# Ledger of designs, part 10: VHH binders against PRELI domain-containing protein 2 (PRELID2)

Target 1, 189 residues: PRELI domain-containing protein 2 (PRELID2), of Homo sapiens (Human) (q8n945)
Amino acid sequence: MGVSVDVHQVYKYPFEQVVASFLRKYPNPMDKNVISVKIMEEKRDESTGVIYRKRIAICQNVVPEILRKSLSTLVILCWKKVSILKVPNIQLEEESWLNPRERNMAIRSHCLTWTQYASMKEESVFRESMENPNWTEFIQRGRISITGVGFLNCVLETFASTFLRQGAQKGIRIMEMLLKEQCGAPLAE
Below, E stands for the ipSAE of ESMFold2; O stands for the ipSAE of OpenDDE; V2 stands for 0.75 times the mean of E and O plus 0.25 times the DockQ between their complexes.

## First folded at step 1 (VHH)

Design s13 (framework vhh_ozoralizumab_d1)
Fold by ESMFold2-Fast, scan of step 1:
Structure s13 (fold): chain B 189 residues (1-189), chain A 122 residues (1-122)
Amino acid sequence: as target 1 above (189 residues)
Amino acid sequence: EVQLVESGGGLVQPGGSLRLSCAASGFTFSDYAMYWVRQAPGKGLEWVSEIYSSGGDTKYPDSVKGRFTISRDNAKNTLYLQMNSLRPEDTAVYYCARDYYESWGLSTPDYRGQGTLVTVSS
């Protein structure tokens, strides 16, 4: 099957500050798993003002470390049969559409490395909070889909959820740190 | 109305120094990260330096690292670039740019200043 993680977060900071912090999120000493982020394509739509950006992130493959911490013999045996999980780095493609006029930003990410047994996708939106226009709402959905492998499901499902949850939690923590560093105290209602 | 006014450019010999200033008005200067960017004759735009809104973090490309120093005075709404050990390849129009609302982290940000010409010639 597959694994999904949904996140809803309100940052008590204006949209512009939150987006600026997001664009500076990596590289970051709090997440050494992100090795590099490179802009591959960037353009602004003349009529709408929408800024499209495509980035490639190279991250350390943390799957072997997660499996090593497992006490399950079955998980270890399944890992041995999944060669794609032995690659040292994972490549993620990120596309974003920033709309300064409407004050929203959509982001899509997917893994380029896991192609035979799993796919990883993430969709996120930043927009002004309906509760307070000086606050920013962040909604994110990550999904790992596992395909065509009965016995390997014992491995792929075990760490898929851990991978998505760790990524989401670390991302929120980094954003909170950057917002405090760059923008000061959160804005009151 | 956002206004950025650069000053301090001029003709200087190789090995010389210049200090650029950027006077900002029309916005809360301390809320914004600021950049210095340049455009050399016949070349594209090049990012020169960045300073975070707090003033605590600065960034430089290898081409100017160790020679240029960015700083800011939030009380005076002023951005500075101290340029030392200037080289002919530093010849460019230098722009003061506001990152936050204007550039959105773009590789080619929208510039708010008129620019100041720096010519390094023997």
Scores: ipSAE 0.014, ipTM 0.244, lowest interface PAE 7.9, mean pLDDT 74

Design s14 (framework vhh_7pa5_2)
Fold by ESMFold2-Fast, scan of step 1:
Formats: structure tokens, C-alpha cells, sequence
Structure s14 (fold): chain B 189 residues (1-189), chain A 123 residues (1-123)
């Protein structure tokens, strides 16, 4: 069984401003764990206007530090046996489909580094709010699935939910600050 | 210019079958994952099923798993939903939608292009 975290956020800003802030989000001094982001592929579907982007993010692997800080002998032994927890950096692949005509954007991210024992996936949607066309809904699901680690799964899963929740909260906080800095105060109802 | 047109709905008795179709135009159909979403009277939208751009990967809501089959024909730009062992609870308007986040089963796809096709299951 995996671990999942769902978020649903309303940004009281127009879709175009939210998407622009998202695309300029990293690298950011508020999140030192993201080392670099490189656009690998970008193409536009001329018939629909949909813009596809593929980006690779290089992030500091904070999992070993989180596990080490537990001060548990079992956690330390588990970390030593699972090679994916010892890599210095994690590579994340992000694919996005921006539909400016329909005012929505889908984003799919997954970890390229974790394939033998674990997978990490995030799926996100930005779309015009049904309550107010000047607001943007953000819906995200993060999921970590741990397989092939056996009895160590329970130990790793205790940290997976914390990692996903903290990541999601940090992302939302960074977006709020970028929107306020670049676009001013949120729009009223 | 993007358009999705649903058809194949109707009235059937419990235990019956229907096949829904969705004709896509105005975009490169084979590029996109596709979903079926339904809305029953007085309820919000419920995701039903998703199929990958190639057709090799499918997923289903627990409420329809084992009874419904999603498929597509990229040469014909058409999405299908084969519905078997229909129940009164399956009564709803059924919409097809472009799905750019195929693994996210907890929200409706955000593209609805038609009025949907009505499925009514009653004795």
C-alpha cells in the first residue's frame, strides 16, 4: 500500500497570473532543496493551442537526513540497506499541459531516481474556479509507493506522508508569496 | 474548435448493457488521455474511467470496476464506454473529457464539451 496526500487550494488570482507564477517558481531561495530546473522539451499543438513542457528538476535528497534525525536504530539500519535513500540528489521529471483557451493546466511529476524500491508521483491541476472566473483552483495529489523493501516498508511510510505534506505546504506558501509579490493583493469575491 | 460529442445513451432495465461513444474533433486525439465522467441529479461530478493516449493503460472507479470497459480508436478519433450489468445507481448524464492527468482519480476532468448523453436505468 502507498501513502498519499491530497490538497485543494483556491488562489484568489486570475488563471494566467497563477500559471505564470508557477512556471517561474523554481529555483527559489525559499526552497533550497530544489537545486536546478531545466526545460528539456517544449512544444505547442497548433490546432488546440495546448503548450506541452517537460522539465527536469534536480533536488537535494532530504530523505536520509529525515530518517537519520529519528535516532532510531531500526531506521538507521533500514537507511543503510536501501540504496535509493543514499543518493545525494533526486531527479524529478515534470510534464505540463497548459491550455490557455480553456484556462486550465495539468501537471504530472514523478521521481526518476526511485524505480527499484519506491515511486513518487504528483498530479496537479490549475483551473479557472467555478465560483469566480477571477480565481484559480489548484488540486494536487502526491503519492509515494514503496515496493520490494519488505519489512522496511512500515518505517519508510511513516516519513513518506510527512515528506509529501511538507512539500505540498511549502509549494503553496511559495506560490502565495510569489503571487502577492508579482500581482498584488488577492481579488475579492 | 475543440469538440467532443457523446452518444449512445438511453433507457435500459437493471442488468442491461449500453455502449457510449464520443466523437472527438478539432485536436490531435491520439495525443491525449481521455476520461468518462458522470453526473447524477443532485450530485456532483463523479469520475468513471480513464484511458491512456495509446490505449494501453486504463483505470476505473471502484463503483464500475468489472462492469464497465473503456476503449478508444485513434484512427476514428472515437472514445468508447461499454457498460454491462447496469444498476439504477448508474443513472446519470455521461460526459467524455480530455484528461491531461490520467492517474488522478479524485476529480473530474476539466474539459466538458458536450451536453453529455443520458443513461437511465429503471424497471
Amino acid sequence: as target 1 above (189 residues)
Amino acid sequence: QVQLVESGGGMVQPGGSLRLSCAASGFTFSYYWMSWVRRAPGKGPEWVSTISSSGDSTSYADSVKGRFTISRDNAKNTLYLQMNSLKPEDTALYYCARDLYSEYGFTSPFDYWGQGTQVTVSS
Scores: ipSAE 0.000, ipTM 0.146, lowest interface PAE 14.4, mean pLDDT 73

Design s15 (framework vhh_3k1k_2)
Fold by ESMFold2-Fast, scan of step 1:
Structure s15 (fold): chain B 189 residues (1-189), chain A 122 residues (1-122)
Amino acid sequence: as target 1 above (189 residues)
Amino acid sequence: QVQLVESGGALVQPGGSLRLSCAASGFTFSEYYMRWYRQAPGKEREWVAGISWDSGSTSYEDSVKGRFTISRDDARNTVYLQMNSLKPEDTAVYYCATYSELWGYDSTYDYWGQGTQVTVSS
């Protein structure tokens, strides 16, 4: 089983403000599921100006809650026996490449906790909007794959899509509130 | 099938000018960010210039800024690189590129042309 969800958002704020808000996004009272974020590695290329960062996020495992809300009791009972429901927290590894000269930032993240039979990956780009240099475009693709689920595949695809979509929507809401609170009203069209 | 075909590469003298073309097919060209890269012998591929789908935004690597101009013609599905005040250091194979999944993220996610050779020498 494999599922992907794509998101495209325009933030009507300059690139530097959006990237700064993204990097300061957690901890946040709107998302208590993110417990901590730690920078593991940071390098700057002096010739290109590109800044590479590797971060590890520790988050509460919300899979049981989403399964309860989105799926039948039978699916929840079947899934309770797999390791992804037994861990209280999950670890996410994030790599980012910030290019201040080109005014773009690429981000790649994946789940470290789900390693035996499931994977979760996310790719994102922040860049200066082509429509207005004072706006920032955000493009993200999330992917979940699970091996060997056979007859449960269709139900698990629905769960995976819901999980990715709800996560993306929450992230966007948090960013919009931070930008408005810290940077003022969005720039006029 | 996405295809990019570069043309216009030639031998030119220092201080000269040259226009490169990239003909695109197999995708909705007018919706895609287009880029030029170059690779000199023994060096890694280097980004040169980029242009938005609406031509409203252009970007250049610092060493070519003011000398090179990127443009596009969506009616012809073509992107151009006008190169002025050419230097020996501009000698390279020039490649046209577009993204497959993420714009400007990683070259492994890009679609590339075959390249066109530019040599700046007397």
Scores: ipSAE 0.006, ipTM 0.131, lowest interface PAE 12.6, mean pLDDT 73

Design s16 (framework vhh_8cml_1; at its last look DockQ between E and O 0.28; V2 from the best seeds 0.00; counts 0 for: pae E 7.0 > 2)
Fold by ESMFold2-Fast, scan of step 1:
Structure s16 (fold): chain B 189 residues (1-189), chain A 123 residues (1-123)
Amino acid sequence: as target 1 above (189 residues)
Amino acid sequence: EVQLVESGGGLVQPGGSLRLSCAASGFTFSYYAMGWFRQAPGQEREFVALISESGGSTDYSDSAKGRFTISRDNAKNTVYLQMNSLKPEDTGVYFCAAEYWTSLYESSRYDYWGQGTQVTVSS
């Protein structure tokens, strides 16, 4: 199959502030891999109050750089053999369902550029914390799957695992920075 | 707009075969696991078959194993169910369904559903 990562974080900020910060997350100087984000679609369901948004993010393709830095024979073979690794940028499609009434938001993001050989997807949920209504719980899971490469799959999955781990930690740091910058200090327990 | 449209149902005699198709639109099909479910009159919806995003793995209910084959064509945004050796107990409305992150084989866990196609197996 592929590699996966799971994240569980509590932000000591109200749901509305966390969602607002998330929607303003990109472009952000702290994550230079994200080049641009544009809104493609936005719809509101008046019956449920749910707001649907579709965004396209354009990001640097960091896989070739990761492969280049390792400098191994297998890594060089993978880079030369697999044309997908040579695209300069990747497109990520993000869909979100914001429910202001229930104070939760589901987000799905996946790579459009790599679907021929490799896929990358994540699902995230922001919701009001059960412990304190002024806090927000964040749960995320991500997965990278690689198909049809045979003996090179192990090499690619090793780097995919590193990418997911580093990406998760960077995402948490960016959100914490934005919340402090835009909303002030975290709320007391 | 998200749509799943089933076709291929009909009336067939016991021992016969049918091929169901489900055409998907309005979402990134290749990132969804696809399932087939069925519902007989007066009964709850039950799982029939599942196929992973890439088509690399499949799973079947005990009643479907050895008789039914699920497949998909990501280039055509379509999932199929080939049904062989049909029995009267296979009668029901067949639904296709899409799930972004597979967790359980419960119908309530699927994100999108088709309207169904009727399969009737009788002499």
Scores: ipSAE 0.441, ipTM 0.722, lowest interface PAE 2.5, mean pLDDT 80
Fold by OpenDDE, look of step 2:
Structure s16 (fold): chain B 189 residues (1-189), chain A 123 residues (1-123)
Amino acid sequence: as target 1 above (189 residues)
Amino acid sequence: EVQLVESGGGLVQPGGSLRLSCAASGFTFSYYAMGWFRQAPGQEREFVALISESGGSTDYSDSAKGRFTISRDNAKNTVYLQMNSLKPEDTGVYFCAAEYWTSLYESSRYDYWGQGTQVTVSS
């Protein structure tokens, strides 16, 4: 069973500025959960101009302690699943394909830490807005699939849903802040 | 270069068994859910089975349930389809497919496809 979250945002800033802010988004004081980001690979296709980048982000485990403790006491049979929730940090891998010529960027990310028990993936796109070429549209879909049965899955799914939504909103707020700091006030219509 | 190469197809009698394999290369296999589809002559491609990235979750079409088993070996970048109790209506080209973003049941959502392997069930 899985949980999905869709996000749509329009940044009233040019594509290049939005992408620049995105690439420098973390680490940030606004989100202390992101500990580090490391570029693992970068390639440029000379024919298309597309820039591929692979990054790994290390994030603090944000599963509430009370939830971790309660799950540990309630479900002995799912000890392995509960134990993975006790890890201090999680790792996320992000792949991005930036096309400066077409002024779009595709992003895929997934969690590396819980692959045996859960699948967490996000797919995102930045592109120039059809409404205004000086604006940038951001579309994101997040999905978390959890293996197992019973009430534990329900609890985890609820957490997953909340996590995806809050994460998306926080990300947007951070982007807006960075854009404002970097570029000033948003562009008027 | 991304490749999915199916094997194991062939001619079998009704009630027989086949084991299909799909060898993947050119992408991170463990990041993708894998599926099997089939297409009979003159018919649309239809879903047969899927397996999650870790192999922890599987699902089947109604026709495949109880007879087919999908499995994967991430160390070998291979997905399998064990087909038992085969019927003439199982005849078709079987395709292996990979999907990063799991919708799983819609063929249009799969990112990569094999060329297919022919399965013929006939007396």
Scores: ipSAE 0.017, ipTM 0.372, lowest interface PAE 4.9, mean pLDDT 84
Fold by ESMFold2, look of step 2:
Structure s16 (fold): chain B 189 residues (1-189), chain A 123 residues (1-123)
Amino acid sequence: as target 1 above (189 residues)
Amino acid sequence: EVQLVESGGGLVQPGGSLRLSCAASGFTFSYYAMGWFRQAPGQEREFVALISESGGSTDYSDSAKGRFTISRDNAKNTVYLQMNSLKPEDTGVYFCAAEYWTSLYESSRYDYWGQGTQVTVSS
């Protein structure tokens, strides 16, 4: 199918604080690409206590800028013929299942903007660390596949995987900044 | 509201064919893998077939291989199961199901299920 990118991080802060910071992460002045985030739906299952939330994020389309810094002229020429470069903003749908009783949260997100030409989706989990219950483990897997570009699909998917890794590192830095600002230094081992 | 609606079931003689359809709404269909399951009277629900989001990858139970074909049409938000060379053992209620993606550390779980359509293979 497509390419997958995996990320694993341990935040040395309790689950509740990490989740609170995650929910306030957007809009964030350090990530100026995210324009707005709106809650579209929220439901609580009374039997389990699980809180379901659907959000829509609107982000600046920075893909044209990134492509100008591409390693390959062939990639740039192919992308000029694809409609992906013509949208002003992109929309991401995020669904989350917060389980306060078990102290975990599952998150799914995917792009709504490019569905004719590409599939981009992400799953994440925040959970109490097995090493220290005052720490939070973050696990994320992204997958992207590009359809309808022919044999170039593999090349473009490889480029996209590099971009996803770099974006994940920026997201981790933002989370660490928010946690330090609101909660102080990370908790010791 | 998410809906999965199966159709195409019915009564057929052994050796016959049926084509099941499952129409989906209320979610972005192209991001979900789709599967078919069946349940005979007095038995537990069992896996029949699975198709990936784009339709490029499929998997079948041992009893379905060579006889059944799963396919999907993302423009119509519909998944199909072509069932050939039907046997009395294929009798049961057939359900379609949708799965977004397997959790990174938990077992795979289908997110949405249809109500089912009856398939009866008898003379």
Scores: ipSAE 0.014, ipTM 0.388, lowest interface PAE 7.0, mean pLDDT 77
ESMFold2 (binder alone), look of step 2: mean pLDDT 82; pTM 0.826

## First folded at step 2 (VHH)

Design a15l (framework vhh_ozoralizumab_d1; at its last look DockQ between E and O 0.87; V2 from the best seeds 0.00; counts 0 for: pae O 3.0 > 2, unsure alone 64.4 < 65)
Fold by ESMFold2, look of step 2:
Structure a15l (fold): chain B 189 residues (1-189), chain A 128 residues (1-128)
Amino acid sequence: as target 1 above (189 residues)
Amino acid sequence: EVQLVESGGGLVQPGGSLRLSCAASGFTFSSYGMYWVRQAPGKGLEWVSEISYSGSSTKYPDSVKGRFTISRDNAKNTLYLQMNSLRPEDTAVYYCARETPEYWFSLLEGSEPYFDYRGQGTLVTVSS
């Protein structure tokens, strides 16, 4: 049951710069599918300095287009049989905990769309690198499991695994572009 | 299909030494920070060492600092723990674990720290 994708990336930029770029990530030229982002909650713990935020992102649903263009016969059949995938937009909930004192940030997100049939969760951390205090390490684990589509659950989970990996790489490329434009070349070792 | 297989435990007298090994597979070992953790009989998990993904940086709690040395061989996908000057208090099952986001979330929530261990561990018994 379920598929997970793990990512580790080192950004050779200080934590503060990486966080600033992350918070400005939407909208940008490399991810046109995010329509809007709204902060729903924000609070600061004065004793620790930790800033909590909850955001809702509205994204264009590209899943039907991706499935329709698939060369896999089984994926194409899934697309034609599952009308719940054809909603116009999807909603993602994101919670973040930014700790400026300890120089780490934790982010947890999940999809609010299709919850009756799928669980899509992602947990990420940015933190000061143990190898160089001017570098930031990013670790991420995405999970997806699909139920309620019968014998096609495995096919859709395999396709979703590929989508998660490609999305993670796109996110890294966006971050690297923003950091380069904001800060110039990565810091020397 | 992450696998972590610990070995090298055994019975040793106080003051003795052991070297533990952890064979890793199913992930890009050289990309991740790693931990050694231990569980004494009837107790929770205790962090005993941490090493950065390249091996250039290490951390230890005061209880083992100066006695334990963590190292890694990224070419062989193997993590090591050299344990010297062993004490009866070091008796435990030792596990290796990979850094994951869940560790950080457990700290944030004030829960018992989560460690992503996958093996059966290796028993270290220190007695006379």
Scores: ipSAE 0.517, ipTM 0.810, lowest interface PAE 1.9, mean pLDDT 82
Fold by OpenDDE, look of step 2:
Structure a15l (fold): chain B 189 residues (1-189), chain A 128 residues (1-128)
Amino acid sequence: as target 1 above (189 residues)
Amino acid sequence: EVQLVESGGGLVQPGGSLRLSCAASGFTFSSYGMYWVRQAPGKGLEWVSEISYSGSSTKYPDSVKGRFTISRDNAKNTLYLQMNSLRPEDTAVYYCARETPEYWFSLLEGSEPYFDYRGQGTLVTVSS
């Protein structure tokens, strides 16, 4: 079983500014869940000009406390039995391909934690807007697939859906704030 | 669930015209760019048109530029492709597709264009 979320956002800022804000997006006080981000690899293709970057983000395990408290005693007991779910932090790997010549950037992310129970993947792209060359479109698809958890599937699916949706929205809000702070008011049509 | 349903295909003579439609459901149609793609027999997917979410901007490859016109009615959740001056080489199954990140990754990887949200297609045959 799996949950998918699609996002489409237009930032009324030039591509270069949007990318710059994205690359410095984390960590920040607006999202305390992201503890650290480390660049693991960076390389540039001299022929294409494409810049590849791999990063690892460490995030707090934010299984909603409300969900934990709402679970039956049996579910709680089962949850406690799965030690791997009690990790304080999760790790997310992000790969990005920035093409400054074509003014686009592709991003792929996946969770390195709990892979035996769930697979989380996100794919996204930044590109120059067709509506306005001074605007930037952001398209994202997130998917969480849950396997091998039996009766916990429903709970995990609910969590996954909420996590993807809220995460995307929060990310957009953070981007808007950063862009405003760094670049000023959005560009008019 | 995201659904795209193409219609309007058929048999036409060279120089003829067809208008394809795509009915969209299961998502906010007006928020997404849309594509028409086609697949000729024995060939890979070919991009033939793109339209922005608002409909104010369109793009075409040279192969169809000046002959094909993409448009949309966001109130009706419908995408259109007006095809004029049709040629035998335009024979293909035509698909409506929603913009997706996977397309960009396919470009990076050098693979065939990928569209996960695509209809079943409608066949256009141009023959004398």
Scores: ipSAE 0.125, ipTM 0.582, lowest interface PAE 3.0, mean pLDDT 85
ESMFold2 (binder alone), look of step 2: mean pLDDT 78; pTM 0.773

Design g05e (from g05 with T50E G53Y; framework vhh_7pa5_2; at its last look DockQ between E and O 0.09; V2 from the best seeds 0.00; counts 0 for: pae O 4.0 > 2, unsure alone 60.4 < 65, grease 27.3 > 24.2, SAP .71 > .668, placed apart)
Fold by ESMFold2, look of step 2:
Structure g05e (fold): chain B 189 residues (1-189), chain A 129 residues (1-129)
Amino acid sequence: as target 1 above (189 residues)
Amino acid sequence: QVQLVESGGGMVQPGGSLRLSCAASGFTFSSYAMSWVRRAPGKGPEWVSEISYSGGSTSYADSVKGRFTISRDNAKNTLYLQMNSLKPEDTALYYCAKGPSLEEIWYQLTGSEPYFDYWGQGTQVTVSS
């Protein structure tokens, strides 16, 4: 079984501005947990204009420190029983498909670090809003499923759902900050 | 946990009519746009129709415009699709989705299925002579 997080956000900015801000989001001085980002592949389809990009991000693994500081005895015991969570860094693979002509973008990411014991995956789409062509809809689904650690799976999945929601909120705040800095106040109706 | 349950499908002759329903739970239904998506055997997802959260704005794929009508009842947390003048080409598994159809956009961009199902089991519509 897994834990899912569903996010639906409307940025009151045109698609092109939202995508530009998304592409600048990392590395970001305000998020020191991202150590490096490497572009592994980038291709443009000449017939459709779709731009594909694959990136690998290396991030500091803050999970052990968060678990250690949680003050919950059960969470601390789970962390101490699962040594695989103590790796120094985690690797994330991100693939994106940007279609400037149709004004949409798909992003898929997953964690590479714990694949035999856990699945952490996210899929999201940006598109022009049906309500207002100067607004952009962001829709994201994430899921964490832990299978390789036995009886502690449900405890770790519960903690992971909090982590996913907090990460999504931080990402939204960074996006709104970047949009205001570059483009000014959100657009009116 | 979001739950969407489609119903109202069945077998019908060409030219016939069906009305699909989608019962929604686990979220504030009236705060979200809703959509219908269909998948024919051996084909990827095809967006059918979308309705705004209030029901005041609707849009349709060219293939169904004039024949299908999307509607919603926010008091009953239910989405509807009235399908008239059905054709064999309308044969498909029909799904409702919370918000825009991510699966159709995903498939068109990537050429592949997403990691997650964005919808439930759907309801089968079969139009045959």
Scores: ipSAE 0.248, ipTM 0.614, lowest interface PAE 3.4, mean pLDDT 78
Fold by OpenDDE, look of step 2:
Structure g05e (fold): chain B 189 residues (1-189), chain A 129 residues (1-129)
Amino acid sequence: as target 1 above (189 residues)
Amino acid sequence: QVQLVESGGGMVQPGGSLRLSCAASGFTFSSYAMSWVRRAPGKGPEWVSEISYSGGSTSYADSVKGRFTISRDNAKNTLYLQMNSLKPEDTALYYCAKGPSLEEIWYQLTGSEPYFDYWGQGTQVTVSS
């Protein structure tokens, strides 16, 4: 079973400013769950000018405490599953491809934790807005696939859906704040 | 071959309504974002609205926000645009446009492909008293 979420946001700021804010997005006091971000790889294609970056983010496990407690009391669950769900932190890998010439950027993120039980993936694009060249569109597709948890599928799917939506909205809010702080008021038409 | 065929255009009075349709074929419709674009006389193309592949996300130009509604039926391979409270400034040829998949966008980062892969011949919308 899987859950998907689509997001479409317009930032009324030029592409370069939006990208700059994105790259500085974390860590941020508005999201204390992101503990650290480390750049693992960065390279530039000399022919295309595309900049590739790979980062690992360590995030606090945000699985509800009530859910964890309920799982720990269930006799039908194996100890290993319960233990894995109680990890303090999760790891996310992010890959980005920035093309400054074409003024677009692609991003792929996935969770490195709990891969035997769930697969979380996000694919995103920043691009110049069709409405206004001084604005930037953000498009995101998030998906969580859950396997091997049996009766917990429904609960986990609901959680996953909420998690994806809230995460996306939080990210957008952070971006808006950063852009305002760094670039001032958004551009009018 | 990719085909997009628009319909539903016509002449209406200010304040009237129209519903545009776009029949899509020749590709996996449900895998692609779709947009409406319009071109008024003497002006360049103007983006009007976009809907994600699943229909879960929509976006509108400020000029049409609150008046137009984009939707899609993936089972019928059809894109729709409900246009209410039409104004004379909405007069234009309206096009259905196919967006790229995310994977195609990534490919475009290394190439020079246009953002909209295909669009139809358009349907005329005229708002006049």
Scores: ipSAE 0.023, ipTM 0.400, lowest interface PAE 4.0, mean pLDDT 83
ESMFold2 (binder alone), look of step 2: mean pLDDT 77; pTM 0.767

